# Miniprotein binders against q9lnl0: the designs that were tried, part 16

Target 1, 290 residues: q9lnl0
Amino acid sequence: QLRHGFYEGTCPPAESIVGRVVFNHWDRNRTVTAALLRMQFHDCVVKGCDASLLIDPTTERPSEKSVGRNAGVRGFEIIDEAKKELELVCPKTVSCADIVTIATRDSIALAGGPKFKVRTGRRDGLRSNPSDVKLLGPTVSVATSIKAFKSIGFNVSTMVALIGGGHTVGVAHCSLFQDRIKDPKMDSKLRAKLKKSCRGPNDPSVFMDQNTPFRVDNEIYRQMIQQRAILRIDDNLIRDGSTRSIVSDFAYNNKLFKESFAEAMQKMGEIGVLTGDSGEIRTNCRAFNN
Key: E = the ipSAE of ESMFold2; O = the ipSAE of OpenDDE; V2 = 0.75 times the mean of E and O plus 0.25 times the DockQ between their complexes.

## First folded at step 15 (miniprotein)

Design p3b (at its last look DockQ between E and O 0.01; V2 from the best seeds 0.00; counts 0 for: pae O 9.6 > 1.5, pTM O .743 < .8, placed apart)
Fold by ESMFold2, look of step 15:
Structure p3b (fold): chain B 290 residues (1-290), chain A 87 residues (1-87)
Amino acid sequence: as target 1 above (290 residues)
Amino acid sequence: SPEEVRQKIDRLIRQLQEAMKTGDPTEIMYLLWEVLELAWELGDPEVMLLAYEIEAALFQFWYTGDPSKLEQIARLVEELIRKLQEE
């Protein structure tokens, strides 16, 4: 079963090893937080937090990585490095699913986000199928987004915390927000800046949080209120009556946002987990055990 | 309702066919996201996977500027239209 400190007796340094590996990467590259947030979200919302996303495809067998929407997920080497060290100290003990969970939690804290405990005891999944990937696009309606989040156990407030919290760091390519550049309600100074940025070759990218792009904080919600959201789904959160007040609450109260985001991340990290005798403990996060 | 879903499918097919005539990659991408939303509601992973494949090809086209990707995109969009017609 999931509990706090699951590895205290079997691998006492487990969480500190993961934390050190994450810190070393984050110190060199602050985009690590965005990478790990995306990795955990893409893993957890697709058939649960079982590290199925980490499985590499082979020429004979595709995996979730084979799906184009997952092509931009990165940071797998951070998980690999943590796993390698853990296998030297505690062979076949710490699951890849727990490493992703702990690593993401630690990267959030490093980026100024909430510090929160996670329960551990996850085991790794035994399948990774492309057909299980069911991620929606940046123009999804709020109504469908609410249904999608409800289907995995999240209410509207949790959804708003996850969407904004997941977008307070990271980038979006110009191809994802062409409708925003044409929106006369978008802040005119930012709109002009984006038009210039998007003239470049090779589908340029911009930060989704134009003010604090490397910090996990409530600034994205302030940007939404100011008509500065980059993605359509983010702008829809302030426009739609079902989400508008929640966006406002988070924009006015960073502590409320951080508490809500921590709770949302804790819940997301426990979707459909495998425990006990289910699944396995992979020795290589990119491949099923023999 | 089933009739409302069928009307949405017919509209998306017409819009995809028109987008193919103009060859506008941005228009195709935005229609794909509407298709993803519909396919999600219907629980249709085959349509979703094809939409993801077209999305990836569009990103590759924009990122590389390689015009040969446009032929791949056109073939895949035609397949998507056929799958939507079979709904």
Scores: ipSAE 0.786, ipTM 0.912, lowest interface PAE 0.9, mean pLDDT 93
Fold by OpenDDE base, look of step 15:
Structure p3b (fold): chain B 290 residues (1-290), chain A 87 residues (1-87)
Amino acid sequence: as target 1 above (290 residues)
Amino acid sequence: SPEEVRQKIDRLIRQLQEAMKTGDPTEIMYLLWEVLELAWELGDPEVMLLAYEIEAALFQFWYTGDPSKLEQIARLVEELIRKLQEE
């Protein structure tokens, strides 16, 4: 079972080590927050938070990384560095899954987001299969999204907090929002800007949060209200009656958003976790021990 | 060389002790970070572990302002000095 202070008796400096590594990377590159958020999400919603996403494919065995939907996930070097330091001082003690959880938490705080505690004690999984990767697309309906999140224990409010909160930082490739560029209801100025930006080759990217792309805040919801959402799912949140009020509440109350996002992140990080003697503690986060 | 690194660590530790007298957490942290970097280079897990404990206490001090944490840091620094002298 997960608990606060899981490593107090085995590796007291565990969280501090991870925090330092994250800070060093964040200080040099503020996109780290977006990277780690996406990493944790893509790991947790696919067969639980078991660090399965971190496994590199081999010539003999593909992994979750092999799937196109996971293309562009970044931050692996941060996890590797933290793991390397941890293995020096606390060998075979801290799981890769916990490192991801702690690192993501810390990166959110650095980006001005909520500061929250996480329970630790996760174990690393023994499976990384491309066939398990089933992620929602950017154009999914709210109804479909609600159903999907409900299946993993999230209510509507938590879903809105997680989706929007995750999009308050980072970028989206033009290929993901072509429907928005053609949407007559999108803010005309933004639409024009996006059309111009997306003319470039190699599938350019734009900030999902056009105003504060490096801060975890409620700005994304304000943009939703302004018809300035980049991804269809985000626009759908403000248009759908089941989520509109929640979007509005977050847009006008950053404190409420931050609290809700903190809760959502904590819940997400505990999806389908392995504990006790289940799974393993990897010595290399990119490979199973055997 | 490892010996040169250790000498540098010793110097930094002395500076850290002086910084502890002023109680400036920023100065303490930067000095500690330098020690950690050098300890990492040496690959000495005991020194690293202790340094990270100091860092943890320092962060707690930053967040809470609890003066007892400074005392804890001072004790840990003394222990770090002892560890370095034993090798």
Scores: ipSAE 0.011, ipTM 0.205, lowest interface PAE 9.6, mean pLDDT 91
ESMFold2 (binder alone), look of step 15: mean pLDDT 83; pTM 0.794

Design p3c (at its last look DockQ between E and O 0.01; V2 from the best seeds 0.00; counts 0 for: pae O 10.3 > 1.5, pTM O .778 < .8, placed apart)
Fold by ESMFold2, look of step 15:
Structure p3c (fold): chain B 290 residues (1-290), chain A 87 residues (1-87)
Amino acid sequence: as target 1 above (290 residues)
Amino acid sequence: SPEEVRQKIDRLIRQLQEAMKTGDPEEIMYLLWEVLELAWELGDPEVMFLAYEIETALFQFWRTGDPSKLEQIARLVEELIRKLQEE
């Protein structure tokens, strides 16, 4: 069963080891928070937070990584490094699913976001099937997004916290927002800047939060109000009557946003978890145990 | 409603067929995201997976400039149209 401090008796340094590894990577590369946020979301919404996303495909067997939507997920080496250290001090004890959860929490705090506790005790999944991926695109309607989040246990307020909070850091490739740079309602200065940034080869990227791209804060909601959202789904949140008041509340109350985001991340990290005798404790996060 | 779903499928098929004639990868991508939303609402994982395969080929085309990806995209879009016609 999940509890706070699950490893206090079996691997006392577990959370500190993960924290150190995450800090070392984050100190060198501030984009770590965005990478881990996306990793946890993509793992948790596909049959639960069981680290199934981490499994590498083989010639004979594709995995969730084989789906193109997951091609941009990165940061697996951070999880590998934490797992390597943990296996030296506490063999076969700390699950990859718990490492992802702890690492994401720690990266949020490092980026100026809320500090919050997570429960631990997750075990690792035994399957990674491409057909289980059900992620929607950046132009999804608010109505369908509400249904999708409800289907995994989230109300509208939690959805707005996760969508905006997940996009307060990180980048989007130009191919994901061409409709935005054609939208005359978008802030004209930003629209012109994006048009210039998106010239050139190899599908360039821009920050989703133009003002504080490396900080987890409420600035993305302020940008939504100012018509500066990069992705269509983010702009839809301020335009749609079912979500705009929540966007406004977060934009004008950073404390409320941080508390809501912390609660949302805690709930997301507990979707469909394996505990007790279910699943396994992988020794290599990229492969099922033999 | 069922009538609205039928109309949406017919429209998407027509738009995909037209996008294939022009060969416009951006139009195909945006249509794929509509198809993905429809497939999610219908609970059709086979259509969703095919949409993801086309999306991947489009990303590869944009990021590498490899023109062989356009032929791959065309084959996959034809398969997607056939799957939508069976709806």
Scores: ipSAE 0.702, ipTM 0.890, lowest interface PAE 1.3, mean pLDDT 92
Fold by OpenDDE base, look of step 15:
Structure p3c (fold): chain B 290 residues (1-290), chain A 87 residues (1-87)
Amino acid sequence: as target 1 above (290 residues)
Amino acid sequence: SPEEVRQKIDRLIRQLQEAMKTGDPEEIMYLLWEVLELAWELGDPEVMFLAYEIETALFQFWRTGDPSKLEQIARLVEELIRKLQEE
């Protein structure tokens, strides 16, 4: 069972070690927060938070990492470094799944986001199958999104907090929002800017949050109101009557957003977790023990 | 509230100081852990990572019995206390 302070008796420095590693990387590269957020999300919503995303494909077997939707996921080196240090002081004790959870939490805080606790005690999964990867696209309707999030225990408010919160940092490739640059309702100045930026080869990327792309804050929601959302799903949130009021609330109340996002992140991190004797504790986060 | 957190930290620091006099590493560890959690909420990364070093040293001491770690721990704890009181 997950609990606060799971490692107090087995590996007291567990969370601190992860925190130090995360800080060191974040201090050198502010994009770490976006990377870890996406990593955790892509792991958790696919057969639970079991670190299945971390498994490298082999010549014999593909993994979740083999799927195109996961091609842009970063931060694996952070998890590896944390795991390496943990294995030195607490061998075969801290799961990769917990490392991801703790690392993401710490990274959010470093980026000015909410500070929240996470329960630990996750075990690493024994399955990483590309066929399991089913992620929502950037142009999904709000109704479809609500249905998907409901299926994993998230209400509408939590969904809005998670979607927007996750997009308050990081980038989106031009290929993901071609519909937006053709949208007459999009802010004309931003549309023009994006058209220019996307002229480059190799599918350029732009910040989803145009104003504070390295901070976890409510700025993304203000931009939604301003018709400056990059991804269609984000624009849909402000246009759809079922989510519009929530977007507005977050836009004008950063405290409310941060509280909601903290709750959302905690819930996300506990989706379909393995505990007790289920799964394993990997010694290498990129490979199953056997 | 942040104020309440600070008050609790102050209490824990006093307890920690007392525990350091007795030399019970387990008590010290638990108190430090509690302080770390609260300090984390205050958002001071320096305090967090100072606590990391302390906890790491404590754990190493428990595993190896190296007395040199005790001296390190004492110095680090003093620094931690100082930082917490400055805020």
Scores: ipSAE 0.005, ipTM 0.198, lowest interface PAE 10.3, mean pLDDT 91
ESMFold2 (binder alone), look of step 15: mean pLDDT 82; pTM 0.789

Design p3d (at its last look DockQ between E and O 0.02; V2 from the best seeds 0.00; counts 0 for: pae O 11.8 > 1.5, placed apart)
Fold by ESMFold2, look of step 15:
Structure p3d (fold): chain B 290 residues (1-290), chain A 87 residues (1-87)
Amino acid sequence: as target 1 above (290 residues)
Amino acid sequence: SPEEVRQKIDRLIRALQEAMKTGDPTEIMYLLWEVLDLAFELGDPEVMLLAYEIEEALFQFWRTGDPSKLEQIARLVEELIRKLQEE
């Protein structure tokens, strides 16, 4: 079952190895935190945190990676590097699902976010089907989003922490927020700048957090209050009566946000996990064992 | 209610048909996101997968300017309309 320090007896350096690999990538490229946050979210909300997202498709068998919504997920090479090192030290011991969980936790801390413990003991899934992908778009209503998060065990405060916290780092392509550029209620100075940025070729991208794009902090909620949210889903959080007070609480209390985000990430990392004798320990995170 | 769901489906079908006439890829993308919300509520993975495929084709069109993507998008939207009519 999940516990803290699951690998202390079987692979004592497991968490430190993952941490070093993540740090080396993050030091060279601060966008690692955004990549790993998205990877974990897309894995966990699709049939649980079992690393099903990591499976590469073959000619005979598509996978979750075959779905267009997952085309932008990146950072798999970070998980591969950690797994390769772990297989040299502790063969067939540390699951890919645990590597994703530990890596994401460590990348959040590196970006100035909360430092929190995660339980480990996840095993890897034996299924990766495109039909299991059920991700909502950037214009989802708050009401529909609340229902979706409730269906996987999350209350409204957890939802607001995950949506905003997941967007405090990372980019959005112009095609995702054309409605925002036309919205007269959006901060006029930012809206004008985005219009200019989006005239570039090849669907340019902007940071979702305009002020601290490489830090995991509450700035995204302050931007929501200032009418500076890039995505419609984020702007909806400040405009909807069911979520606006939570947005305000996070905007004015960074400690509350960080504590709430840590708890939310801990809960998300435990959705539908396989433990004990279920699943497997993949030797290659991109493929099921033979 | 079932009647409310049918009304949403009918509105989306009409809007998609109109968006295809204007050829506005932004309009199509935003309708796809409404379709995703509905398909999620209905638990319909075929509609969701098709919407994701169209979304990615639109994104690739914007990113590359490849005109063959427009023909692909048109065919997929017609298939999406057909699947929505089966709801």
Scores: ipSAE 0.744, ipTM 0.897, lowest interface PAE 1.2, mean pLDDT 93
Fold by OpenDDE base, look of step 15:
Structure p3d (fold): chain B 290 residues (1-290), chain A 87 residues (1-87)
Amino acid sequence: as target 1 above (290 residues)
Amino acid sequence: SPEEVRQKIDRLIRALQEAMKTGDPTEIMYLLWEVLDLAFELGDPEVMLLAYEIEEALFQFWRTGDPSKLEQIARLVEELIRKLQEE
């Protein structure tokens, strides 16, 4: 089962190697945090944190990565680099799933987010099927969201922390928030700005967090209160009575948010994990061993 | 291709110049994202560092509301434009 220090006896430098790789990439490109957050989320909520998302499609078989909802997921090169270095030092020891978990944790900290520990010992899955990809859309209702997150062990508070926290960095394509651009309740100045930005070809992107898009902080919740949420789900969080108070608390207490987000991330990283002799340790994160 | 890179640089320069006219910090931030990606592709650490400096100034502005930061940002963006023109 998962435990802190899982690799202490088999690969002592495991986490340090991942951390170094992540730092090197982050230092050159601060969007790494958003990329890894999305990567981990899209992996974990689809048949567990088993690195199934990392599998490249082949001529013979598609993978989760082939699905449109996973289009734009980035950071694979970071995982590959970490895996390459790990295989040199500790061959066939550290799973790709653990690398994703560790890397995401480290990137959050680099972005000013909470520092937290993660348990390791994940194994890589043996399945990557496009039909398994079931992700909530950006316009989902709070009630539906609550139900979905409850099914994977998240309460309302952790749900809010995860959704908002995940959106405190990164971008959203214009196609994802057309409903907001037409929403009369959205901040009028922001709405106008977004309309202009989205006139460009090829589905432009905007920051979900308009103020601190490279930092993991509570700013996204303040924007929700200000009717400046980009995605409908984020706006719904402040409008719905079941989540409004939580949004408010996070908006005015960054410490509380960071603590809650740390907890949420830890829980997310442990969804449906494979341990022990289940699954495999990939030598190449993009392909099954056999 | 080199030509594609040059076109991208020129586009960013024009966009930055336009953003300077409007004075919208958010627009500048959007462009910095692209500049950082470009700088990475070019392997130009000076452009990267300058972009990060501008980013920090933007964050400070948003945190403090100090108008003097906008002036600082403007100067830094002008420097960034000059550097990009030299690419």
Scores: ipSAE 0.000, ipTM 0.209, lowest interface PAE 11.8, mean pLDDT 92
ESMFold2 (binder alone), look of step 15: mean pLDDT 83; pTM 0.801

## First folded at step 16 (miniprotein)

Design p4a (at its last look DockQ between E and O 0.83; V2 from the best seeds 0.00; counts 0 for: pae O 2.0 > 1.5)
Fold by ESMFold2, look of step 16:
Structure p4a (fold): chain B 290 residues (1-290), chain A 87 residues (1-87)
Amino acid sequence: as target 1 above (290 residues)
Amino acid sequence: SPEEVRQKIDRLIRALQEAMKTGDPTEIMYLLWEVADLAWELGDPEVMLLAYEIEEALFQFWRTGDPSKLEQIARLVEELIRKLQEE
């Protein structure tokens, strides 16, 4: 059973320990928020928020990390550091799935995003199979994206909050948006800037939010309205009749976006969770107990 | 519909075969994204994972310049075409 303050009696400092670890990493590297947002999304939409993504592959046993769509997920060392400290204070108590959830929530607040409560009590999964990984790409149609989010219990408004909110921070490599550079409808000044940026070697990257790349705010939706979205999926949100009014609402009301994003993140963090006696409390987030 | 799915598959097969002849890695990448999204809709993890594997090989080619990745990509695209033909 998920509840607020699950660790109050068994590990009172649990959330403060995670918060300090996250702050220390974020203070040195502001890209932590983007990393943790992606980590939680990729974990939660693949068979639930059970930290199955954190399992390292072995020579005889691939894991979700073996799948190419997960190759860019990073920040596992932040979860490891929090787990190490928690095991010293409260052995075998705080799940890796809860650490990911708490860490992501705290990183959003550090980046200027909403502050919100999360329920805790998640346990860690006992499976990490490559065949379970089902993720959509950057050119997906809005219709297909709506189907995907519906399949995990989310309506269109929640989807727009998560897609844009997930892209208000972070980068995209030039290989991901070559169609945008060639799109005559894209803002001409940004298109020219991107053509120059993408001439560099080794698949350079750009910020998806051109104005506030390290802040969780509604600026990405303003960029979409101005024809400045970097990824095709983001541009699709302003062009499609099922999503364009939601994009507009978020673009013109930052408070509405932040409230919607907080609610969406709370719901995402509860997909398919294991509680009670299900799963385990991993002592090492990279490996099943044995 | 089944007819619409078959038409998409046939188009993707032809496009992949043509992209392999020209050797345009950007065109291959965009076709892989269409394939992966279709595989998601069909619930076909084998096609989806193969598309992801080719995608990663393309990223590694662009980021490192390792020419062995081009041979790997070609082999995997041929396998992807065979799996799409079996659909």
Scores: ipSAE 0.667, ipTM 0.877, lowest interface PAE 1.6, mean pLDDT 93
Fold by OpenDDE base, look of step 19:
Structure p4a (fold): chain B 290 residues (1-290), chain A 87 residues (1-87)
Amino acid sequence: as target 1 above (290 residues)
Amino acid sequence: SPEEVRQKIDRLIRALQEAMKTGDPTEIMYLLWEVADLAWELGDPEVMLLAYEIEEALFQFWRTGDPSKLEQIARLVEELIRKLQEE
């Protein structure tokens, strides 16, 4: 069973070690928060939070990481470093899944987001199959999104908190929002700016949150209201009647957003977890033990 | 409804065919996202994976400018269309 302080008796320094590693990386590169958020999401919504995403493909078999939708996921080195240090102090004790969960939590706090506790005790999965990857694109409808999130136990409010909250940091490649650049309803000034930025070669990236791209805050929702959402899904949230009021609430109440986001993150991190004797504790997060 | 799904599939097929004629990678990408979403709804992992593969190829094309990727994309899209026609 997952519980707070799971490692208190087996690896007391577990969370502090992860936190230190995360901080060191974040201090050098503030994009770590966005990276870890995406990593955890892409792991958790695909057959649960079991660190299946971390498995490298081999010549013998592909992994979830091989799927195009997971291209660009970053932060593996952070997890590796944390795991390395943990294995020195507490061999074969702390799961990769828990490291991802703790690391993501810590990175959110560093970025000015909510501070929240996470229950630990996750175990690492024994399966990483590309065929399991089912992720929605950036232009998905709200209705489809609601259905998808409902299937994993998220209500509409939590969905909005998670989607927007996840986009309050990080970048999107121009290829992901060409529809927005052509959208007459998009803020004209921003549209012009993005057109200019996206003229560059090699599919340039822009911040999804144009104002506070390194802070986890409610600014992304304010931008949605202003028709300044970059991704179509974010714009859809403010335009759709089922989510509009929620977006508005978050836009005008950062405290509410942060609380909701914290809850969403905690819930996400507990999707389909393995506990007890299920799965394994990897010694290398990129490979199954056997 | 099944009929609505079929109509959507047919629309997507036609749109993909048209996009292939135009050769606009961005249009193809957006259609692929729709296809992937539909595949998700239908629980069709093969179609989904193929869409993802095409998406990756598109990203590679945008990042590298390698025209050979366009040829790869074309072949894969044709395969996708065939799969959709079988739905």
Scores: ipSAE 0.207, ipTM 0.650, lowest interface PAE 2.0, mean pLDDT 93
ESMFold2 (binder alone), look of step 16: mean pLDDT 84; pTM 0.814
OpenDDE base, look of step 16: ipSAE 0.189; ipTM 0.633
ESMFold2, look of step 19: ipSAE 0.658; ipTM 0.874
ESMFold2 (binder alone), look of step 19: mean pLDDT 75; pTM 0.653

